VH-VL binders against q9nrl2r1430to1533. Designs and how they scored, part 8

Target 1, 104 residues: q9nrl2r1430to1533
Amino acid sequence: GGVHELSAFEQLVVELVRHDDSWPFLKLVSKIQVPDYYDIIKKPIALNIIREKVNKCEYKLASEFIDDIELMFSNCFEYNPRNTSEAKAGTRLQAFFHIQAQKL
Short names: E, the ipSAE of ESMFold2; O, the ipSAE of OpenDDE; V2, 0.75 times the mean of E and O plus 0.25 times the DockQ between their complexes.

## First folded at step 2 (VH-VL)

Design f24 (framework fv_ficlatuzumab)
Fold by OpenDDE, second read of step 3:
Structure f24 (fold): chain C 104 residues (1-104), chain A 123 residues (1-123), chain B 107 residues (1-107)
Amino acid sequence: as target 1 above (104 residues)
Amino acid sequence: QVQLVQPGAEVKKPGTSVKLSCKASGYTFTTYWMHWVRQAPGQGLEWIGEINPTSGHTNYNQKFQGRATLTVDKSTSTAYMELSSLRSEDTAVYYCARGRYYSSGLKYAMDYWGQGTLLTVSS
Amino acid sequence: DIVMTQSPDSLAMSLGERVTLNCKASENVVSYVSWYQQKPGQSPKLLIYGASNRNTGVPDRFSGSGSATDFTLTISSVQAEDVADYHCGQSYNYPYTFGQGTKLEIK
């Protein structure tokens, strides 16, 4: 917990961002490019937002951090058809996350 | 307005390779996926693959995996499709078509098409 | 691969008649189906995505319906300029696939 836990969150976010399959998740979807996105996805989130929350020490529990990451993937699978580039990337990144999250 | 310009025709011998071009204009090239679809004479449409001009990510129809290569030149807003080991069955009109990176109501639809390049493969 | 099957293969209709084109998917593709119109000697043009012709400039007489595996393109009153091949396609799973097409002619 504490500094160690935050450091773990920071490190994991860095690893997620650097992952080859992070490209759909780096920042929020553009409302200009995808006007209907926010009509469908009610709790938008991205890695840059999660990173900011980590930096601000907004996560008190590992479960809170994990919930946001899972939300990010859930949004992806909700909006994107199965086996699209985004969904496939999400599937791989989520699998990677689940492995890394065991360190938390 | 959105335009995808393709050469009219190519003639190739079996066993050779061809690289087809698709020059895009009238929109931000890097914000849309580019698809390639072919149509043999009197046949339906067949999806070859797609490329994200920004990330370089590609998805291929396994039928063409290893034989088709999609690339882009961002500086010229041009997409390319190279097809190797050409066969007579590859004779078709090859279209490039714009697809949205993210779409509102038209997700992954192909909303603008080039005029197509007729590729004739014959000995 | 998901197989898209269109029916009929061809049809001839009289001006002003209601036209119904069908497209069946071999598995659930939700609503990720598009219809393309291809006039003789031209490239395909996006006609309908899902149940909407928004942002396509397509006349109101064209409408799309369906979900899961059964999809329909309807022309409420067919016009001479509607003579074309119509293709349905799914974009739910890779590889994207198209039907074999339906040829629409006017009597």
Scores: ipSAE 0.021, ipTM 0.698, lowest interface PAE 4.4, mean pLDDT 90
Fold by ESMFold2-Fast, scan of step 2:
Structure f24 (fold): chain C 104 residues (1-104), chain A 123 residues (1-123), chain B 107 residues (1-107)
Amino acid sequence: as target 1 above (104 residues)
Amino acid sequence: QVQLVQPGAEVKKPGTSVKLSCKASGYTFTTYWMHWVRQAPGQGLEWIGEINPTSGHTNYNQKFQGRATLTVDKSTSTAYMELSSLRSEDTAVYYCARGRYYSSGLKYAMDYWGQGTLLTVSS
Amino acid sequence: DIVMTQSPDSLAMSLGERVTLNCKASENVVSYVSWYQQKPGQSPKLLIYGASNRNTGVPDRFSGSGSATDFTLTISSVQAEDVADYHCGQSYNYPYTFGQGTKLEIK
């Protein structure tokens, strides 16, 4: 591992974090604020966890990285009705991700 | 065309709060993050935080967490920063700045800045 | 927090000279570095984003380079209007941080 570059996964996670629609995905959903979330969602994940996995070199294949990002969106759509601000943000961010992921 | 208009100056006493404004024009206010950055006399730039005008989501520099509050009024295209428990060390020019994501090149920068409000905190 | 260190703190140049300003990040920031020009009494103005991309309307004499931890802003032929403080900043990680600034003066 060199200091002169970041992996494509690191670059993409940084761009997802900075995207306007990342706000529902930056950190795990609060159990205090949303107490039933963890009753419904059995594999919670967020961008901070995915970024940590990237930094620890835990993704060996692009498919593994893509699977974790898609799990994040799947959890959003499972918990949040389609007409919510969270689901709308997730829809836009997922579309952005699909465009960027073509580079992987 | 893009303009961020801020008041010229504010004078406050220690222990009080101030609410600074930043009125945006010349672009769609809700499509860009708004940042707040301060500069003490003769010093460098210090990032306070950012707000998404669409969602209201904020990210703060931990140094200002609990003292700074960022809000927006979409109907007037105005961003606000409230800073509480003012100290003499808070004397600085406070800038608002528009954040821009550059999809080509995967980059982010503050592309337009307000003129700044000089906040003086003194007894 | 990522610390951005600029060098030199100040420099004085003759008109037409090539100017080099340096910026070092305490951690790898890839190319997520921007350069801002701040003329006396004015707000900062974006010069360079993404280490090497010139912002619209910025004269060709300004160029940026570097990656990872070491970044450079170059003015190929300094003009009188270039008297300013120059700030580098990283947008790779929160909190976003800036260097202390380099003051450019003309002899």
Scores: ipSAE 0.006, ipTM 0.599, lowest interface PAE 14.0, mean pLDDT 86

Design f25 (framework fv_ficlatuzumab)
Fold by OpenDDE, second read of step 3:
Structure f25 (fold): chain C 104 residues (1-104), chain A 121 residues (1-121), chain B 107 residues (1-107)
Amino acid sequence: as target 1 above (104 residues)
Amino acid sequence: QVQLVQPGAEVKKPGTSVKLSCKASGYTFTTYWMHWVRQAPGQGLEWIGEINPTSGHTNYNQKFQGRATLTVDKSTSTAYMELSSLRSEDTAVYYCARSKYGYLYRGFDYWGQGTLLTVSS
Amino acid sequence: DIVMTQSPDSLAMSLGERVTLNCKASENVVSYVSWYQQKPGQSPKLLIYGASNRNTGVPDRFSGSGSATDFTLTISSVQAEDVADYHCGQSYNYPYTFGQGTKLEIK
């Protein structure tokens, strides 16, 4: 118990979530609203899932954490046309992530 | 059922501003993009911009960039479009319309009845 | 901006005839095209997105086809209630754009 500093992974997830372009990635895509999403995307993931994994200390290596983040972006670009708001947000957020990930 | 309710008409002078409202009901307001489209008399449809009610993220037609401002009030499920520096050519019916996420459902599936904006001296 | 060009501008058909409306995009928009029906004094109504009218309550006589730059809305047997303006639009790239519309009348 007690208050402690956030790990590097925790801090990065917080920064990603708070980013203006995080809105497509905060939660898993709703099957109700996007019925065909899970027919296309076979490994769905979102920032809330990644945050949970961080909290559970499931990432032993930075590469594992990075892989999940990259998967999240890959899914976005796979499903969304490049000129959509989602894809554009993803492009910017991914660029931000790549800069921040250098600190890991 | 899904409804987008807009005021019937607005009359404005050139150079002034107008703020149009669109009250949504019958669905989860924050889970659909809200668009604004106008139609001048006898003309086709013109897309003004869109807003994500959850994040507040907006995209504008550059034609209206800096002059149109899209906002939402999540507490009242109401979308707003403010258009400044009004001119006579802004006279048109202004529609709000929603669209779903994802490429499969990107069409505008529900429309408001539109607000007739008349700009005249 | 992507220009959507509809043809013809207007059309008068007899009841029961096959109606074909065309929409051409100035560049490849893949399949991100919608068709809207707008009756006099009413708001546009979504008919087709891509090639599907599912979940729109649109009669089966309406169908959409096309990809890339050339798109078609077909009414297999036009009815009196089909009198309206028809708009195509693309949602592939910003800004979203619409055609100039086609006016359909019954002879």
Scores: ipSAE 0.021, ipTM 0.721, lowest interface PAE 4.3, mean pLDDT 91
Fold by ESMFold2-Fast, scan of step 2:
Structure f25 (fold): chain C 104 residues (1-104), chain A 121 residues (1-121), chain B 107 residues (1-107)
Amino acid sequence: as target 1 above (104 residues)
Amino acid sequence: QVQLVQPGAEVKKPGTSVKLSCKASGYTFTTYWMHWVRQAPGQGLEWIGEINPTSGHTNYNQKFQGRATLTVDKSTSTAYMELSSLRSEDTAVYYCARSKYGYLYRGFDYWGQGTLLTVSS
Amino acid sequence: DIVMTQSPDSLAMSLGERVTLNCKASENVVSYVSWYQQKPGQSPKLLIYGASNRNTGVPDRFSGSGSATDFTLTISSVQAEDVADYHCGQSYNYPYTFGQGTKLEIK
């Protein structure tokens, strides 16, 4: 979309990035640090990629933006057991996202 | 009534460290991020860093990375900023200020009165 | 770092005049700009957040506008109590940065 839609997506991505639970999501998972990640996760994504897509006007609908954020959380919960710090951070950040996304 | 109480002044020699306090009252301490901002005499405001009192998570201005350490004591609703390796250019008023957790869009709505730090030999 | 530039550095106005203060960001900060009033010997006080929203208790004569890189604080009818330094600041990207300030005096 328009300037108002892009501004809303950018505002939400900024809020997600600066949230204290964003640390597992800021950048793509390193294959060197986590060798089996890309064997399990077939559609990797991270907040830096989503923000780049917002800046390039690649989201035409709010649903496309929401889908990418939800994919990011889905990947987290698929790879990381629920008792890990990554999964706990993802659970809290996803709850925050759901509240903010109601404004879209 | 929201209050952020800071000591009035502190004098330190170059090369030493200082730990400044900011005691919060009148709100639930853990629901707002605490920030530290300084202002050198006759100059503008400079952001040092922020801390989430709930998690202890911190973000710093790179200029102060390694020298500034932000902490909180939830039992006393007090935030602290420790600044090490002090130089004369660290002479400034140091403010604490709060922001809504997860919503810095809303700015810094309450500020402490500031602590004047003087660094001189 | 995002550089915030305010203009003018200082101005002197007559009571009742309309005052316009400007703030320019070196890159897009969307609407993550706040304005602060700092009276002599006091801490800053939040006037405007999110470019255009008045903080609770701030008089209606204060208004903010702008987006992206260009922001304005307007005082529709300046009062004697408005003598202060006015600071704009962005909270869109780390590190959060402030302008150099605009000093407002009454003549």
Scores: ipSAE 0.006, ipTM 0.583, lowest interface PAE 14.8, mean pLDDT 87

Design f26 (framework fv_ficlatuzumab)
Fold by OpenDDE, second read of step 3:
Structure f26 (fold): chain C 104 residues (1-104), chain A 122 residues (1-122), chain B 107 residues (1-107)
Amino acid sequence: as target 1 above (104 residues)
Amino acid sequence: QVQLVQPGAEVKKPGTSVKLSCKASGYTFTTYWMHWVRQAPGQGLEWIGEINPTSGHTNYNQKFQGRATLTVDKSTSTAYMELSSLRSEDTAVYYCARLYYKGSYWHSFDYWGQGTLLTVSS
Amino acid sequence: DIVMTQSPDSLAMSLGERVTLNCKASENVVSYVSWYQQKPGQSPKLLIYGASNRNTGVPDRFSGSGSATDFTLTISSVQAEDVADYHCGQSYNYPYTFGQGTKLEIK
């Protein structure tokens, strides 16, 4: 097969997923593994969900896409203790995202 | 059953390097961060650093920054800690420990290796 | 770095007595404190996390409490097999840090 052409949003999501610090964000938090997560986080989101929305063309504006990504990071910083593995990963990934988002 | 197996002891001279191993079994190696903690004789526990077995990402105690190197071999489910420029003060039992996550009860070390006694002496 | 200070450094108790071990953090660590039991010649073992012994297999006589900076491990009725060093540790901020430990002995 050939190489598929990706939209800017698709490309950015791929880059986020492949980033070393994406591990906290790849999929929704398991309620079984983290029983109290959804008591705290009311708008859960993850990269797989964002990818699906991109694939379904649900984002009409770059700002909508950016808002979801920022929400994802916000959730991470709200739930996780500061300066933890998850929070630090989020900080680095968010910085990467902000650089890449300038291309949108 | 989760197990972390470490060699019993290492003897090194000052100025040399040592590479300690920690073989994990009984769980998916790449799903938990692996940490290293040491304990000098009669002293408390001291955190050295952590590694993500999947990405290889590491975080170190600044005390050991540049001197400790954490790595993993995913194919053998083995974590390694290399410590260079050894000093007599590095004499301690070195533990690998798995970090556990569960809701608000996260970031606890639920499984520990039996520890490797490192003796640094001339 | 967050300094964890345990008290007392050591204590000797009689069988069946109530034991209280304290751990103080130099700054707010919320509730991210764990207690580890280390018997002579053995590795540390997780005892209490998040002020709970849930799913740790730890006897009910052990309990944890506290938040922010002051934490307590309580043994309601100390047994002979409880002879060990007890370590508290915080996992709220890097670097993770531990107390100096408390040695518990039986008279």
Scores: ipSAE 0.019, ipTM 0.688, lowest interface PAE 6.4, mean pLDDT 90
Fold by ESMFold2-Fast, scan of step 2:
Structure f26 (fold): chain C 104 residues (1-104), chain A 122 residues (1-122), chain B 107 residues (1-107)
Amino acid sequence: as target 1 above (104 residues)
Amino acid sequence: QVQLVQPGAEVKKPGTSVKLSCKASGYTFTTYWMHWVRQAPGQGLEWIGEINPTSGHTNYNQKFQGRATLTVDKSTSTAYMELSSLRSEDTAVYYCARLYYKGSYWHSFDYWGQGTLLTVSS
Amino acid sequence: DIVMTQSPDSLAMSLGERVTLNCKASENVVSYVSWYQQKPGQSPKLLIYGASNRNTGVPDRFSGSGSATDFTLTISSVQAEDVADYHCGQSYNYPYTFGQGTKLEIK
């Protein structure tokens, strides 16, 4: 993409970070708090990493940006049982993302 | 008794690569993640990365991403750290250390290797 | 990255004195702080994990305290064998980070 797409990605990441349900996604899952996480999740990612990639212009296409956000949600649902606060936050944040991503 | 055995010293020229070893004994090698930490002369400790010996999964400090490669050989209970494109600033003691975890706050680098002094000079 | 800052950089104490070493995290690390003792020419040795738990074999004169961003290592009655560099480190989030170290000497 171009400068407009870069600005759109940054704005969307900012909106995700500000969302009430972003707390499980702000930074990489701590191996210390969750020691089996990295045995199960092979492609860890978080909003801080996605934002850094946006700032470095590493997303050439909107689909690449969307894929990284979807990977983040996929990891959440793979690791966390559906009845957890993490999975519930992920479900709501993903719905919010899908609405906002229609503008990309 | 738990031991992590490392070679005492390595000398390399700038621009080359080095592969440092850490041989574990006295415990089940695959049970604990192995970490690599370096210390430049007179400086503090700097985390390089970690590897799960069971899965081979690695996490790296961004500063070393692309230059450091962590691997293990389960048959010999040995962990390796390869560091490429060496510069004089890479001169440091390189430690392997295992991370123990039992509960929420109960993990730590409970055993450290004796360290390998890597000297990068021409 | 979470920055760990130790203070003082160095200090000299008399035998039997109480010494306090400080460690400040730039972000909340809860209690995921460990303290390591490193004597000249040796590897670091774990003293305290989880901010306040003594490792096996560590003398009871060593204690850790603190939470969130401010952590302290205390030696209640310093001995000659306590001459070392002391490092704090956080294991709360990646990358794992350590302070610059505090050098303890006996005067």
Scores: ipSAE 0.000, ipTM 0.553, lowest interface PAE 18.9, mean pLDDT 86

Design f27 (framework fv_ficlatuzumab; at its last look DockQ between E and O 0.05; V2 from the best seeds 0.00; counts 0 for: pae E 3.5 > 2, placed apart)
Fold by ESMFold2-Fast, scan of step 2:
Structure f27 (fold): chain C 104 residues (1-104), chain A 122 residues (1-122), chain B 107 residues (1-107)
Amino acid sequence: as target 1 above (104 residues)
Amino acid sequence: QVQLVQPGAEVKKPGTSVKLSCKASGYTFTTYWMHWVRQAPGQGLEWIGEINPTSGHTNYNQKFQGRATLTVDKSTSTAYMELSSLRSEDTAVYYCARHGYRYTSKGYFDYWGQGTLLTVSS
Amino acid sequence: DIVMTQSPDSLAMSLGERVTLNCKASENVVSYVSWYQQKPGQSPKLLIYGASNRNTGVPDRFSGSGSATDFTLTISSVQAEDVADYHCGQSYNYPYTFGQGTKLEIK
């Protein structure tokens, strides 16, 4: 990685956070509010955690960054049936991500 | 204080449309989904649909799909429900209600408007 | 659609008695059940969410329990101001659905 790679990851995460469909992905859910989530999802992740990893320079390759974003979407589709608001938001945000990730 | 303010009553003729309002205050309007729920006289609660005030995305109870339209005006922190092709059985109190936890659809209705009584009669 | 069935339809209690209201879901809703109190002429008010979590400002005499398909609202010592209709509702799956309500009266 380099200066441009770090800037590209930060820019993309900011664009994801600002997207209208980011609401299920902004933060990890509370165990009190969503008690069955952590029984089903074994590797939880959210945009705030990914952004922290970018800021700490923890992604050495673009593939590592892409893998964490894809894990986030995979978790969404594993937990949420396709007819839910979360699954619909995830589908739209993932499509947006795939287009933007081509810039990496 | 969180408040959802609705008009007290509306009277409409069969076959017409109505647009009910719900003015929110005391919180950031765009943060929480808004629901619409009705209650016919002496009956239980019936969910109509929900809207994300940030995106405008909606989900509807299939019973109301095509007849109900949910919208928001972010500049006035107001949610709207339009119901078309009104029938006498649409006579009910219509509530707006805030979704309690912003990060999941599996939530609860934490604050309710006082309701608008819609009467559909000739 | 998930059908929510409440029992009993109505009951009359003496002041200070323990009250148990039941709510049954036609399929597994995990713990995504809330209870709402509706006093005559008023809008519903959230009492309990997630089967067992008391909403802010709700008196300690109200408690919720249950999981999967069977849920209970308990009032440990009924007061005069508790006269109301009580509604349970599920938010596990669309459409969100409610029971028919239980009317609580004081003898």
Scores: ipSAE 0.578, ipTM 0.892, lowest interface PAE 1.9, mean pLDDT 93
Fold by ESMFold2, look of step 5:
Structure f27 (fold): chain C 104 residues (1-104), chain A 122 residues (1-122), chain B 107 residues (1-107)
Amino acid sequence: as target 1 above (104 residues)
Amino acid sequence: QVQLVQPGAEVKKPGTSVKLSCKASGYTFTTYWMHWVRQAPGQGLEWIGEINPTSGHTNYNQKFQGRATLTVDKSTSTAYMELSSLRSEDTAVYYCARHGYRYTSKGYFDYWGQGTLLTVSS
Amino acid sequence: DIVMTQSPDSLAMSLGERVTLNCKASENVVSYVSWYQQKPGQSPKLLIYGASNRNTGVPDRFSGSGSATDFTLTISSVQAEDVADYHCGQSYNYPYTFGQGTKLEIK
């Protein structure tokens, strides 16, 4: 990836953060608030971390960026049963992401 | 300073509906889920449901499904609970309570309104 | 639904005594348990969240412990202002549920 690709990654992350269903994904889950999370999720990731990685040019390929976003959703579905507000939000945000990712 | 302001009392007859209000101030209303909890006289606390003020998404205790409706008005930072088909067993203090953590539906209630006493009597 | 059972239903203590209140969940709730104090004529106030984390402004004499199914609220030296009903509640699974409460009185 070049300069235009990194700008596209930033634009996509901004759109995800703006979405109404981003609330479970904005920051890393707090172990104090969600005490069993890190017993189940071994590769935690969140939008603020992904945004920092974009800003630091840590993604060499678009596939690496997409993999982190998909990991974020996969973690949500692994930790949260399907009837939870988090899983429902994840489903809607992931669908939005797939539409926006077509522009990469 | 976080405040949740509720009317003190409401009196209703069986078979009618009531819409209770909870006005929030001192924080960004849309960043925290709002819950409703009731307490019958001399009894414990009973969770009714929750609402995400940003999206309007709700989750209800199945006991109240179909009778309770949670809504918000973002422009006035006000949460509402409407309870229909009232009966004497609905006599209770109804509290609004703020979800203490923004990023999960699971949490604790860090701020409570003063409560509205609803009396349902013929 | 997860049933939260508190014990005792009520107790009367002398000033300065150690108080222990128990809360048992009908199934594993990890540590998603909170304790609330409700003084006469007032709304509930959060004391403890996540089983053991003291809310800001809560006196050090209040502490919480436990995990899985058995939880305890301890008041190390009870004061006159601690006269209240105490509620435990779980937020592990819907619907959220509370214990029936424990009434604390001073002799």
Scores: ipSAE 0.359, ipTM 0.838, lowest interface PAE 3.5, mean pLDDT 92
Fold by OpenDDE, look of step 5:
Structure f27 (fold): chain C 104 residues (1-104), chain A 122 residues (1-122), chain B 107 residues (1-107)
Amino acid sequence: as target 1 above (104 residues)
Amino acid sequence: QVQLVQPGAEVKKPGTSVKLSCKASGYTFTTYWMHWVRQAPGQGLEWIGEINPTSGHTNYNQKFQGRATLTVDKSTSTAYMELSSLRSEDTAVYYCARHGYRYTSKGYFDYWGQGTLLTVSS
Amino acid sequence: DIVMTQSPDSLAMSLGERVTLNCKASENVVSYVSWYQQKPGQSPKLLIYGASNRNTGVPDRFSGSGSATDFTLTISSVQAEDVADYHCGQSYNYPYTFGQGTKLEIK
């Protein structure tokens, strides 16, 4: 159970990172490039952070892993209008994630 | 277990307002978006709007923009929908429904209240 | 608004038959489609989101498929307790919208 879940989390993160629409999510948003980002987003997260948590076995339940991924998408949709490239990429990547998450 | 409890029925006259409640329990109220959906007799489902219980951020169906107001009371884990300028066409069962994923509002509705029948008539 | 069109509007099936319900979106909604079962006098109940019911507690005979604009809910072997209205909905764009519903009855 636990080992299988951990491996599943690792694999899913790899798939997310390799996805064409992962570019907005690979690392935390730069405060220099986006000065107001952290005024709006209070719980920043990115795939590299999630990957580290997976590697450290910080996720005991699939729901915890899913929550962090959903937080990542939530942040994107909160900051970016829906017609932006980031939001569009996020929408597609989230759809992909939702499909894969159902297999966890 | 997750429960969304709604009053059974409300009767109102045209032109008045109604405030429907949805009492949530069995989960962390502030981490799931709450939606409101109505269903007129013999008709399909119609999405009214959503609210983030933590921030109070709302999104509305433009059809109800300015007439529907979503609020929450975090201390009692209760969501509210106020609908003003009631019309006969507003007669319907009104459901609150929890979003299925934490933090986001895209996805599905995993738990529904029993619904409140609102009857608007002279 | 994105229009969700379900077909058929109603159908009557014999016990044990395979049931196929369709839902078409007026534009690409990717995979943000969910199906709900509503029995008479009851609230809607989630059946399927995406293509799996693994975590919904829904019987295995229910399955979902589709992407972009065409979606399908399948009941591999319809049971008496499956008599209900079935609704599809999209959460791709605001406002979220539902189909008009399909009524399933048993002969």
Scores: ipSAE 0.770, ipTM 0.927, lowest interface PAE 0.7, mean pLDDT 95
OpenDDE, second read of step 3: ipSAE 0.655; ipTM 0.907
ESMFold2 (binder alone), look of step 5: mean pLDDT 92; pTM 0.948

